# Ledger of designs, part 24: VH-VL binders against Ras guanine nucleotide exchange factor D (gefD)

Target 1, 231 residues: Ras guanine nucleotide exchange factor D (gefD), of Dictyostelium discoideum (Social amoeba) (q8is19r433to663)
Amino acid sequence: GSNIIAQQITIIDNEMLMAIPPSQFLHKSFSKESKSPQFHDMVSKFNEWARWTSSEILSKEKLVERVVTLSFFIDLAKSCVELGNYNAANAIVGGLNHSSISRLKLTWERLSTKVTQDYDRLLSLFDLSMNYKNYRDEIKSTKAKIIPYLGLFPKDLIAIEEGNDNFTNNNLINTEKFRLLYQTIKKIQSYQQPLFTFKTSEPIKQYLKNISNGLSEEKDFHSISHKLEPR
Short names: E, the ipSAE of ESMFold2; O, the ipSAE of ESMFold2 at other seeds; V2, 0.75 times the mean of E and O plus 0.25 times the DockQ between their complexes.

## First folded at step 9 (VH-VL; framework fv_ontamalimab)

Design q05 (from p01 with heavy chain N59Y; at its last look DockQ between E and O 0.92; V2 from the best seeds 0.81)
Fold by ESMFold2, look of step 9:
Formats: sequence, structure tokens, C-alpha cells
Structure q05 (fold): chain C 231 residues (1-231), chain A 118 residues (1-118), chain B 112 residues (1-112)
Amino acid sequence: as target 1 above (231 residues)
Amino acid sequence: QVQLVQSGAEVKKPGASVKVSCKASGYSFTRYGINWVRQAPGQGLEWMGWISTYSGNTYYAQKVQGRVTMTADTSTSTAYMDLRSLRSDDTAVYYCARDLWYYGMDVWGQGTTVTVSS
Amino acid sequence: DIVMTQTPLSLSVTPGQPASISCKSSQSLFHTDGKTYLYWYLQKPGQPPQLLIYEVSNRFSGVPDRFSGSGSGTDFTLKISRVEAEDVGIYYCMQSIQLPYTFGQGTKVEIK
């Protein structure tokens, strides 16, 4: 079921999160892959989770199979949220929101009411309004181990870096800027904790680590989607 | 502190309508949907419907389908339940409850007593 | 609609003694995501309901560990290892696997 797959995704994401040294967030190092290889590994995997979601749904020629697959990925995103893996959950939601998927009216209308309700809840969690307010509130109130959505940290760090001078008007060091940068990095480090509660399934983990090897390319998604459900 | 505060008690005649409000505070209103649950005198709990405060999507219990409208106003963080064509068997305490997703309904309003007298 | 049936409907308990409430559903509450969507609520006298147990066996925040839930499929049990005076009220099971959400009839727990 989707809870077992979510556990293995979370093991994989946490291994990547644990591997990122703090230096990769300094001096906008995350903007250049050569200076931030572990950070970019996790970003790449995030994009693979999203592409995997879309590609698997589009690979199902028969409507019944496509509905089952769509339902599975909504349940998987929910299971990731329940485990505290907001990074993978957001990636999967991104794959579900891809225009090639969202247009599949016949598939979406056959979902159960429970799964449709859960998708609405996922969208509300990752809603962009007020600078991701719902997501940020969720993370702030949660005391359990989490894997945060990684993509917001570069945005926050860039905003601090570009919005503050290094020196005050009197050529003194702007300590508020460096305090803000430090606090953000310490927050990232607070999430870099071992994962103790999940048993590794090596066959599933290996499959998930290598999912990109069999996926359709994103450039082909619209063509495949139109063939499956002409408008 | 997360709170749901409901409008006051109502007394109505059969055929009238009632609109119960449920004002949320202490959290992001669009993050969690709202359930409406009623309890007739001496009886158990009966789910009436759910509204997404994010999308406005609704699901209603069949027995009130066609007579109920649930809405949400994000600017005032208030959910509403409008029940029309009232019958005496609609006499109940009406609760709103926050949909905390897989945890269940964690925060409930104080209840609104609606009395329908023939 | 999924029918939820509670047994007993009323229970008188000596303080400090255990109590057990059964809930049976007309259909399985197990979802393909691997979770079972069975919940327990307590409505104390004069109060709205409060959440006790989510997904069969998980205690909600602030719920004492004397409350435990168990079961699978269609058969579920709420146990109170040592009933205290504050536990008086009506206990409801509820399913959220499909709409409409449905509650059991309630089990009134009283102190002897």
C-alpha cells in the first residue's frame, strides 16, 4: 500500500537531506551545482518524484488503471504528509498538478469522494497564498521529525541576501542580515536528524532510487495526455 | 488558541430558513475544511456536510441534499450553513467542527440550538 | 451509507475499573493507503464532542494513556483501563472512509 512506499521515499529523502553540508547554503552556493552537489542531488530527486507521478499516470492506457494510479499517488502524497515528508508530498502534488494530468477529466471524475477530498486538502496545504502560509504554519506547529520542502530555503536565503546590505550606512557590519542568514541555516540543520522508525525494504528502495530510468520525458506528456483523453 | 465560535440560538417556524455562522480564529482558515454535525434532542451525532475553506467544494448528507448550502468567507474566516424549508425534525444543536484531515474533527464550535415549532 | 453499531448503549462503571466499548461497521473501514479510518469521540455532559482516538488506535494530543483503541476491518474496541470521574459522557465511534461520515449510536458511560 501507499504507506509502505511513502516510508521508503522518506528514507531516501532523509538520506539526501542528511548529506547536505551547511556550506552549500552559504554565499548563494546553492545557485551553482559545482558548489552544492548534495543540495542539487535532492533537488533533482524532487523533480524525479514529480515526473514519476505524471509519467506513471500517463502510462496507463486503460481508464480504470489510470484512475487506480491517480488514486494511488494522491494517497501516496497524503502518506508522505502523515510521515512528515513535506518535500516528497509537494513533489507528488506538483506532478498531479501538471497540466497534462489535471486535464484528464474522465480520470479525475471517477475518483472516490474520499480521494477527491484528500486532494483538496493537499492543495490547501501547499497553496502559494501569502508566501506559502498554510505550509509554513504546518511546519512551525509540528514537533515531530519532518523533511521540509527544500525549495523554499533558497528563496528565503536569496531574499535575505538581496534585501539587506552587508554594511550599515556607517560601514559597520549589518548584524541583522547575518543573524537572519544564521537562523535560517540553523533551522535547516534542525531537520537533519536520523530516521529511526522505518524498516528499509531494499527492493523497493532500489526501485525508487532508479525510477528515472524508465520514465517518459516531460516534453512528451502533452502528446500522450491528448491521446489518452481527447477533448 | 484555535477556536470556532457559532452564532446564537434560533427559533423558527416550519418552512422557514436558518443560517448558522461559524467564525474561526487562531489558525489559517483556508488550511482546514469545516464539517457540520447536528444532534437532535436525546439523539446521537449526525454528519450534515463538509466544505473546503480552500476551494469552496462541498459534500452534503443525502437527507439534507437540496435544502442545505454551506459557504465559506475567507475574508472574515467564517463558515456558514444555510438550511431551508425547515421541518420540526430539524430541531437540533448544530455544530461546526474543524477538519484536521487524518486526525479527525479536533476543534468544535459551542453549538447552535435551532428549534423548529409547528 | 456505512452503518456503525455500538455495544453496549449504556455502561455503568465503578471508578478505577476497566470499561470496553465495541463498534462494528457494516463495511470494512480499511483503505488502500494502508490505513483504517475509525475514530472515537467523547461528548462530556453539556459540551461539544472531543476527539479521543484517530485511525483506530492513535491517541489524539492530550488524551490520557488509559484510553486505547484496537480493531481492524469492521470490528473495533475502545478500552479505558481505569475509569475516572472525568470520563463520564457519551462515546461515539465514527468512520471517515467515505461520505457521508457516520457515527455510532453512542455509548453512555456513567459512574456507579
Scores: ipSAE 0.761, ipTM 0.892, lowest interface PAE 1.1, mean pLDDT 91
Fold by ESMFold2 at other seeds, look of step 9:
Structure q05 (fold): chain C 231 residues (1-231), chain A 118 residues (1-118), chain B 112 residues (1-112)
Amino acid sequence: as target 1 above (231 residues)
Amino acid sequence: QVQLVQSGAEVKKPGASVKVSCKASGYSFTRYGINWVRQAPGQGLEWMGWISTYSGNTYYAQKVQGRVTMTADTSTSTAYMDLRSLRSDDTAVYYCARDLWYYGMDVWGQGTTVTVSS
Amino acid sequence: DIVMTQTPLSLSVTPGQPASISCKSSQSLFHTDGKTYLYWYLQKPGQPPQLLIYEVSNRFSGVPDRFSGSGSGTDFTLKISRVEAEDVGIYYCMQSIQLPYTFGQGTKVEIK
């Protein structure tokens, strides 16, 4: 079931999170892969989770199978949220939101009401409005383990660096800027905690680590989508 | 902190309509949907419907289908339930409850008594 | 609609003694996502319902340890290990595996 797959995704994401040295967030190092390889590994996997979601749904020629697959990925994103893996959950939601998927009206209308409600709740959680207000409130939860949406930290760090001068009007060091940067780095480090609540399934983990092999390319999604549901 | 505050008691005649309000405070209104649940005197709980405060999408119980409209006003953080063509068996306390997703309905309004009598 | 049947409908308990409430559903509440969508609520006298147990056996925040839920498939149980005065009220099971959500008839728990 989707809860077991979510556990393995969370193991994979946490391993990548644990591997990122804090230096990769300094001096906008995250802007260059050569200066931030572990950060970019996790970003790449985020994009892979999203593409996997879209590609698997589009691979199902029969409507019944496509509905089952769409339902599975909505349930998978929900399971990731329940485990505190907001990074993978947001990636999967991104794949579900892809225009090639959202246009599949025959598929979407066949979802159970439970799954349709759950998708609405996922969209609400990851809504961009008010600087990700709903998501930011969510991660203040009492969950023992949180894997945050990684892509939000570069946005926050760039805003701090570009919104503050290094020196005050009196030619003194602007200590508030550096306090803000430090607080953000410490927040990232607070999420870098070992995960020991889930058993690894090595066959599933290996499959998930190599999912990009054999997936449809995004450039083909539109064509495939229109062949599946022409209107 | 987190609260749902409902409008006051209503007395209606058969055939009339009633609109119950549910004002949310202490959280982001669009984050969580709203359930409506009623309880006739001396009876159990009956789910009436659900509204997404994010999308406005609704689901209604079959017993009230066609007579109920649930809405949400994000500018005032208020959900509404409008029940039309009232009958005597619609006499109940009507609750709104926050949909805290996989946890269930965690915060309930105080209830609104609707009495339908000739 | 999924029918939820509670037994007993009324229960008088000596203070400090255990109580047990059964809830049976007309179809399985186990979903292919690996979860079972059964919930317990308590309605104390003069109050709205309050959430006790989510997904069969998980106590909601602030719910005392004397409450425990168990079961699977179609058969579920809420246990109170030592009933206290504040536990008086009507207990409802609820399913959310599908719409419409449905409640059991309620079990009124009183102290004798």
Scores: ipSAE 0.776, ipTM 0.898, lowest interface PAE 1.0, mean pLDDT 91
ESMFold2 (binder alone), look of step 9: mean pLDDT 94; pTM 0.958

Design q06 (from p01 with light chain F30V T32S; at its last look DockQ between E and O 0.93; V2 from the best seeds 0.78)
Fold by ESMFold2, look of step 9:
Structure q06 (fold): chain C 231 residues (1-231), chain A 118 residues (1-118), chain B 112 residues (1-112)
Amino acid sequence: as target 1 above (231 residues)
Amino acid sequence: QVQLVQSGAEVKKPGASVKVSCKASGYSFTRYGINWVRQAPGQGLEWMGWISTYSGNTNYAQKVQGRVTMTADTSTSTAYMDLRSLRSDDTAVYYCARDLWYYGMDVWGQGTTVTVSS
Amino acid sequence: DIVMTQTPLSLSVTPGQPASISCKSSQSLVHSDGKTYLYWYLQKPGQPPQLLIYEVSNRFSGVPDRFSGSGSGTDFTLKISRVEAEDVGIYYCMQSIQLPYTFGQGTKVEIK
């Protein structure tokens, strides 16, 4: 089921997380791909998880198959949350929230109530309100190994950089700014830990590493969506 | 400390309505939904419905469909269950319980006794 | 609706002895995600229900090791390896695979 696929996604995401050196978070290096290639690899894969989700649903011309596929991706996002992979879970939720998917009323109305409730729970977890309060509370309360949503670290680091000068009014080094940056880097490093309990399925892992090869392009999603459900 | 505190006991006549409150504290109210479960005297537990404190979406048991409205007020972190057209067989203790997703209902309110008699 | 049937409806147990409660569902509780949505709750005298076991066999936080759950498909069991005075109350199984959520009729466990 979806738990097996979630495990392989989590192996792939953790490998990318482990590969990001701390320097790519310093001096706003994450703003330029040439200065942060490993960071951008993980961002690119995040977008690929989202596009994969949307593309697979849109590829199902028959309503019954589309409902099964939509249900599968909701279950997959839930399985990712259960494994502590909040990065992939949020990417999949993003793909489900794409306007070309959310408009598919015939498909959404056919979901079981259990799957519909699970989607509501996923939306509440990743809600943007109050600076991702629900998500931030979730990851603070857990002691287990997680893969965090990568996209929040640039936001936090920019806030520290722009809210603090490098020097005090007396031209002394502003040690509080550098302490805040260091604490954020330590937090990122605390998530960079190996997985101990997952078995790799090499065929599934290779499929997931190369999923972009078979996906519809996002520019085509709207047209495909309207062909599937014109109203 | 996560807790749910419910409003006090109520005595109602048949045909009236009752509104039970459930005030949450110790967690982000919009993170987890609320289930309502009732227990008639000497009987087992009966699920009445669920509300998402995030979206306001609800699901009701068919037995009470059309007579129940569940709401959530995020500004006061309070869920409500409004049961209308009361009958004597609605006499029960009404519980709210936090929906901790795949873990189940982890925190329950103390219960609100509703007595319906002529 | 999924009917949940518990046996026995009442147990009288000498302290320190084991107890076993059966719960059978009218339909499979296995979801397409590979999980089985069967739960156990305990309602101690004068208290609201409390969660004991989630997803067949997992003890919720703070639940003593003497409680264990097992089963598959439609047939489930809660075991108490050594019943203690604090274990007195009514035990309910519940399914959450589909709405409405439904409970078993309850099993009253008493000390004697």
Scores: ipSAE 0.703, ipTM 0.864, lowest interface PAE 1.3, mean pLDDT 90
Fold by ESMFold2 at other seeds, look of step 9:
Structure q06 (fold): chain C 231 residues (1-231), chain A 118 residues (1-118), chain B 112 residues (1-112)
Amino acid sequence: as target 1 above (231 residues)
Amino acid sequence: QVQLVQSGAEVKKPGASVKVSCKASGYSFTRYGINWVRQAPGQGLEWMGWISTYSGNTNYAQKVQGRVTMTADTSTSTAYMDLRSLRSDDTAVYYCARDLWYYGMDVWGQGTTVTVSS
Amino acid sequence: DIVMTQTPLSLSVTPGQPASISCKSSQSLVHSDGKTYLYWYLQKPGQPPQLLIYEVSNRFSGVPDRFSGSGSGTDFTLKISRVEAEDVGIYYCMQSIQLPYTFGQGTKVEIK
């Protein structure tokens, strides 16, 4: 089922998380790939999880197969949340929210009520309102392992940089600004923990590492979607 | 402290309506949905329905379909259950419970007794 | 609707002794995601229900380890290794694999 695949995704995401040195969050280094290659590797994989989600659903020409695939990805995102992998869960939800997917009315209306409720719960978790308040409350959980949504840290770090001057009105170093930056980086480091819980499946892991090969390009999603469900 | 506080007891005649409130505090109201569960005197638990406090989507048990409306007011963090065309077998304690997703229903209100008699 | 059947409906236990409650569903509670959606609740006297066990065998936070759940498919068991006075009340199993969610009839546990 989807929980085995969620475990392999979590192994892959954790390897990338563990590889990011703290220097890649300093001085807005995350805005330049040359200064933050490991950070950008993980961002690239996040986008790949999202594209994989959309592309797999769109690859199913038969309605019944498309419903099964849509259900699978909702269950997969839920399994990622249960494992504490909010990064992959948010990526998959992003792929489900793609306009070429959300428009597939025939497919969405055939979901079971349980899967439909689970999708609603995923949307509430990753809702943007109040600066991701629901997500931020969620990661305060007691889960032993959390892989956070990585893309939120640049937003937080930029807010600290732009909301605080480097010097006070008396031209002294603003130590509060640097304390806030340090606290954010220490928080990131607190998530960088080894993962020993899951067995690696090399066939599944290799498939997941190479999922971009052979997937439809985003530029084609709209055309494929309208062929599947004209309207 | 997470809590759900329900409105007080109601006595109604057959054919009337009742609207039970459930005020949430101590958490982000739109994060978790609300289930409604009732318990007739001396009987077990019966699920009545679920509402998403995020989207307003609802699911109702077939036994009450057509007679129940569940709503959520995000500005007051309050969920409501409106049961119409009351019958004597609707006499029960009505609970609201927080939908903590795959964990189940973790926080319950204290219950609202609804008595339907002529 | 999925029918949930509990046995026994009433159970009188000497303090410190084990207790076991059976719950059987009319259909499999195993979902295609590989998980089984069976839950246990306790309603202590004068209180609303409280969550004990989620997904067959997982204790919810704060639940003592003398409570354990087991089972598969359609056949489930809640065990209390040593019953204490605070464990008295009515125990309910519940399924959430499909709507409507349904509960067992309840098992009243009391101290001799």
Scores: ipSAE 0.767, ipTM 0.897, lowest interface PAE 1.0, mean pLDDT 91
ESMFold2 (binder alone), look of step 9: mean pLDDT 94; pTM 0.956

## First folded at step 10 (VH-VL; framework fv_ontamalimab)

Design s01 (from q02 with heavy chain L100R, light chain H31Y; at its last look DockQ between E and O 0.96; V2 from the best seeds 0.84)
Fold by ESMFold2 at other seeds, look of step 11:
Structure s01 (fold): chain C 231 residues (1-231), chain A 118 residues (1-118), chain B 112 residues (1-112)
Amino acid sequence: as target 1 above (231 residues)
Amino acid sequence: QVQLVQSGAEVKKPGASVKVSCKASGYSFTRYGINWVRQAPGQGLEWMGWISTYSGNTNYAQKVQGRVTMTADTSTSTAYMDLRSLRSDDTAVYYCARDRWYYGMDVWGQGTTVTVSS
Amino acid sequence: DIVMTQTPLSLSVTPGQPASISCKSSQSLVYSDGNTYLYWYLQKPGQPPQLLIYKVSNRFSGVPDRFSGSGSGTDFTLKISRVEAEDVGIYYCMQETQLPYTFGQGTKVEIK
């Protein structure tokens, strides 16, 4: 089931997380791909997880198959959360929230009550209100090993850079700013731990690494969605 | 410390309604839903329903469908269960329990005794 | 609805001795995601239920290691390796594999 696929997604995401040197978070290096290639590889895969989710649902012309596929991706996001892979879980939720998917009323109304509950729980976890409060509380109170949602670190680092001057009123170095930056980088490093708890399925891993090869492009999502469920 | 604190005991006549409150503290109220579970005197546990504290979506057990309304007020971190058209077999202790998703119901309120007597 | 059947309904246990409670479901509790949503709760005298075991065999935080769960499909067991005075109460199995959630009838555990 979705637990096995979530394990392989987590292996892939953790390999990318482990490969990011701390220098890619310094001096706003994450703003330039040439200065942060490993960081951008993981961002690119995040977007690929989201696009994969949307594209697979839209590929199902029959309503019954589309409902099964939608249910599978909700279960997959839940499985990622259970494994501590919040990065992939958030990506999949992003794909489910895409306007071309959320408009599929015939599909959404056929979900079981259990799947509908699980989607509600995913939305509450990744709700952006109050600066991702539910997510930030979740990662403080759970699992020894997690893969965090990577996209929040640039926002946090920019906030520290923009909210603190480099120099004090006495033209001395503002050491509090650099302590805040150091704390954030240490936090990122604390997540960079190896996985030892489940084994690689090479066929599934290779499929997941190459999923972009067969996916519809996002520019086509709206037209496909309208053909599936016109209004 | 995570807590669910419920309103006090109620005595009602058949045909009346009761509204039980469940105030959450020590966590983000919208993060986890609330289950309602009741226990008739000397009997086992019976699930009544679930509410999302995030969206307000609900699922009710068929036995109480049409007589129950579950709500959540995020401004006071309080969930409510309103049971209408009370019958003598609704006499029970009513519990709220936090929906910790795949962990189950990890935190329970102290219970609210509702007595329905002719 | 999934019917949950517990046996025995009552146990008298000599202090320090093991106890075992069976729970059977009317259909498989294996969900399509690969999980089995079978839970155990303890209701001590005068208290609300408390979570002991989630998803068949996982002890919830703070639950002593003398409690263990096992089983698969439709047949599940809760074991207490050495019953203590604080373990008295009513034990319930419960499923969340499908709505409505359903509980077993309960097993009352007493010290004799």
Scores: ipSAE 0.805, ipTM 0.913, lowest interface PAE 0.9, mean pLDDT 91
Fold by ESMFold2, look of step 11:
Structure s01 (fold): chain C 231 residues (1-231), chain A 118 residues (1-118), chain B 112 residues (1-112)
Amino acid sequence: as target 1 above (231 residues)
Amino acid sequence: QVQLVQSGAEVKKPGASVKVSCKASGYSFTRYGINWVRQAPGQGLEWMGWISTYSGNTNYAQKVQGRVTMTADTSTSTAYMDLRSLRSDDTAVYYCARDRWYYGMDVWGQGTTVTVSS
Amino acid sequence: DIVMTQTPLSLSVTPGQPASISCKSSQSLVYSDGNTYLYWYLQKPGQPPQLLIYKVSNRFSGVPDRFSGSGSGTDFTLKISRVEAEDVGIYYCMQETQLPYTFGQGTKVEIK
């Protein structure tokens, strides 16, 4: 079931999260891969989770198989949320929202009511309105180990860097700016904790590490989507 | 303090309609949907339906399909359940309950008594 | 619809003694994701229901550890290791594996 796959995804994401030195979040280092290679490894994997989701659904020529695959990825995103892996869950939701997937009306209409409800709940969690308010409230209220959506930290750090001068109008070091940066980095570090719970499945983990090797290119998604459901 | 506060008791005749409100506070209203559950006097709990406070999508129990409309107003953080063509067996306490997803219904309103009598 | 059947329907317990409530479903509650969506609620006198146990055996936040859930497939049990006066009320099992969500008929627990 999707619970076992979600556990392996979470192991992979946590290994990447723990590998990021805090220096890669300073001085907008995350804007350049050469200055933030571990950060970019995790961003790249996020994009792979999204592309994997879309590609697998599009690979199913038979409607019945496509519905089963769509249902699986919604359940997988839910399982990731249950494990506290909001990063992978958001990536999978992104793949489900891809225009080449969302247009598949025959496929979406055949989802069970339970899966449709679950997708609605995922969309509400990762809704971008009010600066990701629902997501931010979710992670603030939980005390358990989580893997946060990594892509939100560059937004927050850029806001601190560009909203605060390095020096005050008295030409002194702006200690409030550096306090805000420190606070944000400490929050990231608070998530960099080992996982003690999940047993590694090497066959599944290796498959997940190498998923890009078998995926359709995004440039082909639209053409494949129209072949599957021409309307 | 997460809270659901419902509208007051109603007495109705058969054939009329009733609209029960459920005002949420203490959390982001669009984050979690709302279930409606009723309890006839001396009886157990019966699920009536669910509404997404995010999208407005609904799922209704078959027994009340066609007679019920559930809505949500995000500007007032209030969910509504409108039950039409009332019958005497609709006499019950009506609860709204927060859909906490895989945790279940974690927060319940105080209940609204609806009495349908000829 | 999945029918949920509770036994007993009423239970009188001496304070400090254990209690056990059975819940049987008309179909397996195991969902395709590997989870079993079986829940327990307590409705204390004059109060709305409150969540006790989610997904068979997980205590909800703030629920005392004297409450435990177990079971699989179609057969489930709620146990109270030492019944206290505050535990009086009606206990319901409920499933969310399939819509419509359905409750058992309830088990009234009283102190004798």
Scores: ipSAE 0.794, ipTM 0.908, lowest interface PAE 0.9, mean pLDDT 91
ESMFold2, look of step 10: ipSAE 0.791; ipTM 0.906
ESMFold2 (binder alone), look of step 10: mean pLDDT 94; pTM 0.956
ESMFold2 at other seeds, look of step 10: ipSAE 0.787; ipTM 0.900
ESMFold2 (binder alone), look of step 11: mean pLDDT 94; pTM 0.955

